# VHH binders against Tubulin glycylase 3B (TTLL3B), part 6

Target 1, 358 residues: Tubulin glycylase 3B (TTLL3B), of Drosophila melanogaster (Fruit fly) (q9vm92r272to629)
Amino acid sequence: LEERMAFIEDYQQTQARSLLLYVREHQPAELISENGTIFSTTLDFALGKVKKMVRHAEHYSLDDARIKPPTPAEIVENQTFMVQSTDVLKSNAKFKVSEKVMAEYARLAGLYLDQIESLRPDYRWDGSRNLWILKPGYQSRGIGIVIRSSLDDILQWTSNNQNKKYIVQKYIERPLLIYRTKFDIRQYMLLTITDTKVSIWTYRDCYLRFSSQEFTMDDLRESIHLTNNSVQKRYKNKTNRDSRLPKNNMWSLDQFKNYLRIMGAPDGSWSKTYNGFKQNLVAVVMASLDETELLQNAFELYGCDFMLDEHYNPILIEINSTPDLSPSTEITARICPMVLKDCIRVVVDLPKNPTAAT

## First folded at step 15 (VHH)

Design s02 (from r01 with Y109W)
Fold by OpenDDE, look of step 15:
Structure s02 (fold): chain B 358 residues (1-358), chain A 125 residues (1-125)
Amino acid sequence: as target 1 above (358 residues)
Amino acid sequence: EVQLVESGGGLVQAGGSLRLFCAASGFTFSDYAMHWLRQAPGKRREWVALITYSGETDYADSVKDRFTISRDNAKNTVSLQMNSLKPEDTAIYFCAAGPSWFDLSTGTWPEYDYWGQGTQVTVSS
């Protein structure tokens, strides 16, 4: 119940940001009509919500444990806001305000969004559609993954599938694309526990996975929005897809770097990305340490999936225990065996001299 | 028998260049990341550069943009091009083979499976 409430709050906050983003990205004249059905109170509510988010981000943790149940009045207000904002975002409903007033709201929207995005950079990846991805718990390989936008749909989905613990995550609506195609990066992480010491290892090689279809937000099918090989192998590559994309829907790191060069990416872009991997992984592991019983003399291999933004910042989207290491493509046929061999080397070498200087 | 043999070391003036070579034998070279390390007198051994089996490279901050590591799998060799050498670069340079895992906790690489004997590089002021 608490988790559900936290999600609802997050969804509503996201909706507020989405509305403000929509307002920021459109000309005031385009958003208004004399016969508009949306009132300025909707914008006031959105601004208030984001302002509150800013305050919390500055002073408080937004952890679920701190979320208070909404009052009946708040529930009604939220519901009203959701209906009105949805009309704007999905049905292009217009505001019944003057152009001058709308321009001011747009200004404020920009201001508050900038503030919250400075505190929560991940919000920059959100679009205006408030999309969420639902994943079955402890299942990997994209099985049973769905993308939804409606809060009611999401809640209904989770209620109808109670036997399957679902994880709900915000869908990244503005990912970096390669030739109009969605991709992610598979980065391997090794955790070792020796004498109550936890070590986090990152593998220096990684690879990219592509969707078989061109990216579009107008179609939420898995063939477009999921990059897992287990999903994509079921689909044929679209004929109109860019010919420079690989047929097997994978790139080596070298191929990606070559692409970066071709595209004129700034020097050090990959280094930035890789450093971002490290930072994100350390943060996630550290955050989980309090909740995890540490087993002595243990190791675990993880597949970590990242998307990139337009600035080549990585976004961690998934961590998979016991990742698929099958040689399904020429890319994985090389890297997966090597990852395993190197795991063994690390695990064997650590016990011999864990304090050896390197 | 596993062997790593370094060569190319010597005396060079500050601002000069050297190219080190390491010839590997006795193991599957293409399955290993190759490293260069160095040890200056009275100092601890420090990592210098890495090249993975796939050709991905990494460098210590102290040598970044000056040194270039490369490998030739057909010849079982790894090389280190050292440009803009400084007196601080004076050390015995070692070639080593090992995994491509990096320890984020310590900022180090794991133990290496194989080591060379090293080659002396001296940079005069």
Scores: ipSAE 0.833, ipTM 0.951, lowest interface PAE 0.4, mean pLDDT 92
Fold by ESMFold2, look of step 16:
Structure s02 (fold): chain B 358 residues (1-358), chain A 125 residues (1-125)
Amino acid sequence: as target 1 above (358 residues)
Amino acid sequence: EVQLVESGGGLVQAGGSLRLFCAASGFTFSDYAMHWLRQAPGKRREWVALITYSGETDYADSVKDRFTISRDNAKNTVSLQMNSLKPEDTAIYFCAAGPSWFDLSTGTWPEYDYWGQGTQVTVSS
């Protein structure tokens, strides 16, 4: 039950941030009505929740704020908040406060969100919808992945799918879009183990994968939101899709860099993005190393998936231990064989006249 | 027979410019990341610049904004345009070819598969 309660707490904290984001996104006059059903105590609760999150994040030890069961009083207060905030976020319920009071709450929401986002930069990627992605833990190849918002729906989904294990992750609601279309970046990583040394390698090429449809948060279909090739190859591009996007839904890195130049992205944007890839991958591998017994003279090739935020900061989505290296487009026909050929060159101690052996 | 042959070195006055070339043969040039390295008298070799098989470039901080690496896969050549040269740029310059994997653990490239013999660049005060 601790795992389930930890998720419920995480969901409730995210709901508080979602409400404050909603308030920040709207003009105060849009949020109020004389006939409003939502009182300021709901905002007071959300602000207090985020203030507590700021206090915990100011300690850089991840185990300082170990998750504990809420008291009965906290359960009642949380449930009241969940009902009220859900009415705002999902039913457009209005606050019964003056415009001046609402403007002050909007100012405080911005202040507290800026504080938590400075301490937890990944929170800048969240929107106001409290969306979660549910993935089966078995080999599904993208099958059975759903995106849900409601806590009750999430809990019921896992109950209705007995004999399955699901991974529940926060959905990235604010991805960078290209021509109104979602994409990710496939970056290859290699781990090699010699003696007691672990080496982490990144490949100095990558490629982009696009959704077949325009991005919208009002439609949670996989053809819009799941950019991996195993999903997207099953879909036809929608006819209203921007014609500047590639028909095969892939760009080379060079095509992406050309896009950045055309759009006037700051000089060095790609360099900062790529350095972010490297930093993220080192951090994840180092965090995992103590929990794994290493097989001497081993290597593993990984496919790492990143998205970008609107400021070109990388967002690590997934590290796949069995990446598909088969060519499916002219893009993958070039990079996938190169990744493998170069992998062999690195893992075999080759002379000036190398052989393709491991 | 694999060959990397550097050319274009020479004597130049401080503030001047020089363009180095590296001609490749005996291997599939378009599949390799190409590098320039240099070795000053009494110093160890240091990395200078990179261009990947796909055209991505990178530079040592000491030469950034002064040096430009480029490649021509049709001619199997790599070049290094060196502007605003300083006496500390004096060195033997080598081109090298290697795989496109970068070692994050050490911050270095793997052992290069092929090396040139080098070309001397001398920058006078």
Scores: ipSAE 0.613, ipTM 0.856, lowest interface PAE 0.8, mean pLDDT 82

## First folded at step 17 (VHH)

Design u01 (from s01 with S111A)
Fold by ESMFold2, look of step 18:
Structure u01 (fold): chain B 358 residues (1-358), chain A 125 residues (1-125)
Amino acid sequence: as target 1 above (358 residues)
Amino acid sequence: EVQLVESGGGLVQAGGSLRLFCAASGFTFSDYAMHWLRQAPGKRREWVALITYSGETDYADSVKDRFTISRDNAKNTVSLQMNSLKPEDTAIYFCAAGPSWFDLSTGTYPAYDYWGQGTQVTVSS
């Protein structure tokens, strides 16, 4: 119950941020009507919710360290907010306020979102749809993964599937798209553990994996949203798909860099992206080391999956300890054997060549 | 026998250009990342440029936009076009072959399997 209550609170906080994002992204005149059914108190509630989140992130209180059940009055206030904000976000309901008042709310929404995003940078990738991805508690390779938007649907799904121990995570709604199609980047990482240190290696080549269908938030099918090869290999590409996308749904790094050139991306965009891969992977490995007893003379090869934001910043999605290295396309037929050959060169040959050590 | 042979070094005036070459034999050249490194008098070797087996390039900040690395897998050669040369570029330049793993703890490619003997580049003011 405690986990359920924590999720409900997280969902409601995300709804408040979603409403403020929606308000910031629209012209004030688009959001109002003399016949509007939504009052400014809905915006006051969302602003207050986000301000409380900012205070919690800036200031620690022992009274706020534990999840507390809502009072009956808080339940009613939250329910009222959820109904009205859903009408705005899902049904285009309008506010009954003046354009000048709405413009002030848009300014405040921007300020509060900037504050919370400076404290929680990952929030900048959230959209306004309050979407959540539900994954079975075991490694699924895309099997049984579902995306939902309704709080009641999410709670019902987890209740109906309690034996699978679903994990509920916020869906990244604002990924970079290529020709209207979702993709990720497979980046290989190697950990080597010796008597004296852990070394973290990243491979200086990678590849992109595309969905078989065009991206839309109006359709939550796995063929659109789950870029895993194990998922996408089961689907046929859309018949009228953009011809510039690869038929085998993979690009080499060279193909991606050519795309960046065609799109007029700033010089050095790939270098920034790759440096971001390195920074993300170091941070994750260092954060996890306290949980791992280090084995002498060990190594592990990982497949790391990244998406990009609109500024080509990497978003780490997943690190897989059993990466697929089968040569399924001309792209993987080149890179996968090279990753393995080079892994042996690092693990075996480097220890035998002491003049190469730093 | 593995062999990496650099050539094209020499004396050049500041602001000038040189093109270095490295010829490789005795290993599967197309499977290796190729590097240029340099060693100035009294200094440790420093990494200069990389070109991977697939043609991805990277450069040290000190030479970026002035140097261009390229490779020809059919001829087993790698080259370094060096423009806008400065006296600070004076060094022995080595080509090297290694895996395409990048060590995040050092920020370099310390796993070099093969090295050349080097070619001298001298930039006069």
Scores: ipSAE 0.596, ipTM 0.828, lowest interface PAE 0.9, mean pLDDT 83
Fold by OpenDDE, look of step 18:
Structure u01 (fold): chain B 358 residues (1-358), chain A 125 residues (1-125)
Amino acid sequence: as target 1 above (358 residues)
Amino acid sequence: EVQLVESGGGLVQAGGSLRLFCAASGFTFSDYAMHWLRQAPGKRREWVALITYSGETDYADSVKDRFTISRDNAKNTVSLQMNSLKPEDTAIYFCAAGPSWFDLSTGTYPAYDYWGQGTQVTVSS
């Protein structure tokens, strides 16, 4: 119940940001009509919500704050806002305000969004559609994953599937794309636990996975928005997809670096990305230590999936225990065996030869 | 028999260049990442550079942009081009074969299967 309430709050806050983003990205004349059905109070409400978020972020972590149940009045206000904002975002409803007034709202929207995004950079990845991804907790390889925009749909989905524990995450609406195609990076992580030490290992080689289809938010099909090989192998690449993309929907790290050079990425972009991998993985592992019973003399290999933003910052989207190491493509046929061999070298050979340590 | 034989070491003036070579035999060269390490007098052995099986490279901060590691799988060789050498680069340089796992806790590559005997590099001021 508490988790549900927290999600609803997050969804509503996201909706407020989404509306303001929408207002910022459109010309005032396009947003207004003499016969408009949306009132300025909706914009006031959105601005108020984002302002509250800014204040909250400045004083304490949003993640640490207990969410209080909303008052009856707040519930009504939120409902009204959700209806009106949805009409704007999904049905292109128009505001009944003057162009001058709308321009001012657009200015304020920009100001407040900049403020909150400075405090919460992850909000920059959000679009105006308020999309969420639902993942079954017990399944891997993209099975049962759905993307939804409607709060009611999301809540109903989770309620109807009570036998399945679902994880709900904000969908990244503005990822870095390569030739208009969604991609992620598979990075391997090894955890080793001894009697005295927990060690986190990162593998130097990694690879990219592509969607078989061009990215679009107008179609939420898995073939477009998921990058897992298990999903994409079921689909044919579209003929209109850029010919520079690989047929097998995978790149080696070398191929990606070549792309970065071609695109004129800043020097050190990959280094930045890789460092970001390390930082994110350490953070996640540290956060999980309190929740996990550590087994002595154990090791585990993980597949960590990252997306990138426009500045080549990595976004951790998933960590998979016992990742698929099958040689499904030429790329995986090379890297997967090597990862396994190297795991053995670290887990088995290194302890036997401690003098080999530098 | 597994062998790693380093060559190319010697005396060089500060600012000069040197190219080290390592010839490998007795194991499947293409299945290993190759490393260069060095040990200065009275100091602990330190990792210098890595080249994975795929050709991905990594360098210690102290040698970054000055050293370049490369490999030739057809010849079972790994090389280290050292430019802009400094007196602090003086050390015995070792070639090693090992995995491509980076230990975040130690900040290095600690695992190696095979070692060479090393070659002396001396950089004079």
Scores: ipSAE 0.872, ipTM 0.963, lowest interface PAE 0.4, mean pLDDT 92

Design u02 (from s01 with S111G)
Fold by OpenDDE, fold request of step 20:
Structure u02 (fold): chain B 358 residues (1-358), chain A 125 residues (1-125)
Amino acid sequence: as target 1 above (358 residues)
Amino acid sequence: EVQLVESGGGLVQAGGSLRLFCAASGFTFSDYAMHWLRQAPGKRREWVALITYSGETDYADSVKDRFTISRDNAKNTVSLQMNSLKPEDTAIYFCAAGPSWFDLSTGTYPGYDYWGQGTQVTVSS
């Protein structure tokens, strides 16, 4: 119940940001009408929510934020906001305000969004559609993954599947694309646990996975929005997809770097990305250590999936235990065996010969 | 018999360049990442550069942008082009075959299976 409430709050906050983003991205004249059905109070509400978020981020640790149950009045206000904001975002409902007033709202929207994004950079990845991805907790490889925008749909889905652990995550609506196609990076991580030490290892090589379809937010099908090979292998590449993309929907790191060169990416872009991998993984592992009793003398290989933003910052989207290491493509046929061999070298051979350590 | 034989070391003036070579035999070269390490007198051995099976490279911060590692799988060789050499680069340089796992705690690559005997590089001031 607490988790549900937290999600609802997050969803509503996201909706507020989405509305403000929408307002920021459109010309005031396009947002208003004499016959508009949306009132300025909706904007006030959105601004207020984001302002509160800013204050919270500045003064309070996220850990201390006990979710207070909303008052009946707040519930009604939230409901009204959700209906009106949805009408704007999905149906292009217009505001019944003057252009001057709308311009001011746009200014404020920009201001508040900049503030919150400075404090929460991850919010920059959000679009205006307030999309969420639902993942079954028991299954790997993208099975049963659903993307939804409707709060009611999400809640209904979770209610109907109470026996299944679902993970609900904010869908990244503004990922970096390659030739208008969604991609992620599979980075391998090794965790070793001894009686005295937890070590995190990152593999130097990685590979990219592509969707078989061009990216569009107007179609939420898995073939477009998921990049897992287990999912994409079921689909044919569309003919309208860029011909420079591989048929097997994978790139080696070298191929990606070549692309970066072709595109004129800044020097050190990959280095930045890779460093970001390390930082993110350390953070996640450390966070998990506080919650989990670790087995001594154990190791685990993980497949970590990252998307990139327009600045080549990595976004961790998934960590997979026992990742698929099958040679499904020419890309994986090379890297997977190497990862495994090297894993053995580190986990088995290195401890036998400590002098081999640098 | 597994062998790694380094060559190309010598005396060079500061600002100069050297190219080191390592010839590998006795193991499946293409299945290993190749590393260069160095050990200065009185100091611990330190990792210098990596080239993976795929040609991906990594460098220690101390040599970044000055050194370039390369490999030729057909010849079972790995090379280290060293430019803008400094007295601090004086060391015995070793070629090693090992994994491509980076230890985040140590900030280096451990777990080498094979080592060369090393080649002396001396950079004079």
Scores: ipSAE 0.877, ipTM 0.970, lowest interface PAE 0.4, mean pLDDT 92
Fold by ESMFold2, look of step 18:
Structure u02 (fold): chain B 358 residues (1-358), chain A 125 residues (1-125)
Amino acid sequence: as target 1 above (358 residues)
Amino acid sequence: EVQLVESGGGLVQAGGSLRLFCAASGFTFSDYAMHWLRQAPGKRREWVALITYSGETDYADSVKDRFTISRDNAKNTVSLQMNSLKPEDTAIYFCAAGPSWFDLSTGTYPGYDYWGQGTQVTVSS
């Protein structure tokens, strides 16, 4: 029950941020009408939610009521907010306030969004649609993954599928696109463990995987939004897809770097991205070490999936403990065997070679 | 059987250029990342540059923008173009072959399966 309450709070916080983002993105005159059906109390509620989020992020306290059940009055307030904010975001409903009052709300929205985004940089990747990915537990290979925006739909879906223990994760609404198409980057990571030392390795090659269709938020189909290879294998590329994209939906790293040059990306953009991969992966592994019983002479190979933002900063999406290393394209036919060969060289050859270390 | 043979070393004045070559035999050259390392008198061996099996390059900060690594898989060679040489670049330069994994915990590349004999580079002030 506590997990449901925590998700409902996250969802409502995200709806509040979505409304404020919507307000920030529009001129005040575009948001109002003499005959508007949305009251300023909806904006007051959203601002209050974000103000509480800023306070929580700045101050750590066991007195936070985030996990406590809401009062009946709070339930009604949340329900009213959800109805009105959805009308704004989904149906373009207008506020019944003056332009001057709306401009003040826009100023406050910008202020608090900037504050929370400085404390939670991942919030910069959100849009105004409050989208979530629902994934089955550890049996997901694209099977059963759906994207939803409705709180009731999400809660009903998870209730109908209780035995699978769905994971609910915020969808990244502002990914970098290549020729209007969503992609991710598969980066391999190796973890090696000795008696007292954990070593984290990144591979100096990677590859990109593309959706078969152009990106749009108006269509939540998996062929557009799930870039993993097991899903995209089942789809043919749309005819209006940009012809510069690969027919097999994969790019080598060299092809991506050539794209960056063609598009005039700043020098060093790939180096920044790769350094970000390294930083993200170190952070995740370090966060995990206190909980894990380490086995002597163990190693594990991971497939790590990243998206990029518009500034080429990496966004870690998933770490796959059983990555598919079977060749499926000419790209994977080269890199996958090399990852395995080099893994053997690291695990077997390094411990025995007196000149191996630097 | 396995051989990595460096050449192109010598004496050069500061500000000059040299091009080192490494000829490889006895192994599947195209499957290895190739490295240059160097060892100055009385110092630890240090990593200089990398070119992966796919052509991705990396350089130590001390040589970045001055040195360029390249490979020719048809000829089984790797080269290091060294420009704007400084007396601090004086060292024995080694060619090495190894894996393309980078160790995040130490900030170094893993060890090397094969090493060359080394070639001396001396930069006079």
Scores: ipSAE 0.624, ipTM 0.864, lowest interface PAE 0.9, mean pLDDT 83
Fold by OpenDDE, look of step 18:
Structure u02 (fold): chain B 358 residues (1-358), chain A 125 residues (1-125)
Amino acid sequence: as target 1 above (358 residues)
Amino acid sequence: EVQLVESGGGLVQAGGSLRLFCAASGFTFSDYAMHWLRQAPGKRREWVALITYSGETDYADSVKDRFTISRDNAKNTVSLQMNSLKPEDTAIYFCAAGPSWFDLSTGTYPGYDYWGQGTQVTVSS
């Protein structure tokens, strides 16, 4: 129940940001009509919500544990806002305000969004569609993953599938794309647990996975928005997809670096990305240590999936235990065996030869 | 018999350049990442550079932008081009074969399977 409430709050906050983003990205004349059905109070409400977010980010912890149940009055206000804002975002409803007034709202929207994004950089990855991704708890190779925009739809989906634990996450609406195509990076992580030490290992080699279709938010099909091979192998590459993209929908790290050079990425962009991998993984592992019983003399290999933003900052989207190491493509046929061999070297050979450690 | 034989070491003036070579035999060279390490007098052996099976490279901060590691799988060789050498680069340099796992806790690449005997590099002031 608490999780549900927290999600609803997050969804509503996201909706407020989405509306303001929408207002910021459109010309005032395009947003208004003499016969408009949306009132300025909707914009006031959105601005108020984001202002509140700014205050909380500056002074308070945004932990879900601190979320209070809304009052009856707040519930009504939120409902009204959700209806009105949805009408704008999904049905292109117009505001019944003057162009001058709308321009001022657009200015304020920009101001408040900049403020909140300075405190929460991750909000920059959000678009105006307030999309969420629902993943089954067993996380089996993209099976059962759905993307939804409607709060009611999301809540209904989770309620109807009670036998399946679902994880709900904000969908990244503005990822870095390569030739208008969605991609992620598979990074391997090894955890080793000895009697007294937990060690986190990162593999130096990694690879990229592409969707078979050009990215678009107008179509939420898995072929467009998922990148894992288990899903993409079911689809043919779109004929209009950029010819520079690989047929097997994978790049080696070397190929990606070449792309970065071609694109004129700043020097050290990959280094930045890789360092970001390490930082994110350490953070996640540390956060999980309190929740996990540590087994002595154990190891686990993980496949960690990252997206990138426009500044080549990595965004952790998934960690997979016992990742698929099958040689499904030329790329994986090369890297997967090496990862395994090197795992053995670390887990088996290193302990046997401690003097080999530098 | 597994062998790693380093060569190319010697005396060089500060600011100078040197190229080290390592010839490998007796194991499947292409299945290993190759490393360069060094040990200065009275100091612990430290990792210097890595080149993976795919050619991905990594360097210690102390040698970054000055050293370049490369490999030739056809010849079973790994090289280390050292530019802008400093007196603090003086050490015995070792070639090693090992995994491409980076230990975040120690900040290095441990767990080497094979080692060379090393070659002396001396950088004078």
Scores: ipSAE 0.878, ipTM 0.966, lowest interface PAE 0.4, mean pLDDT 92

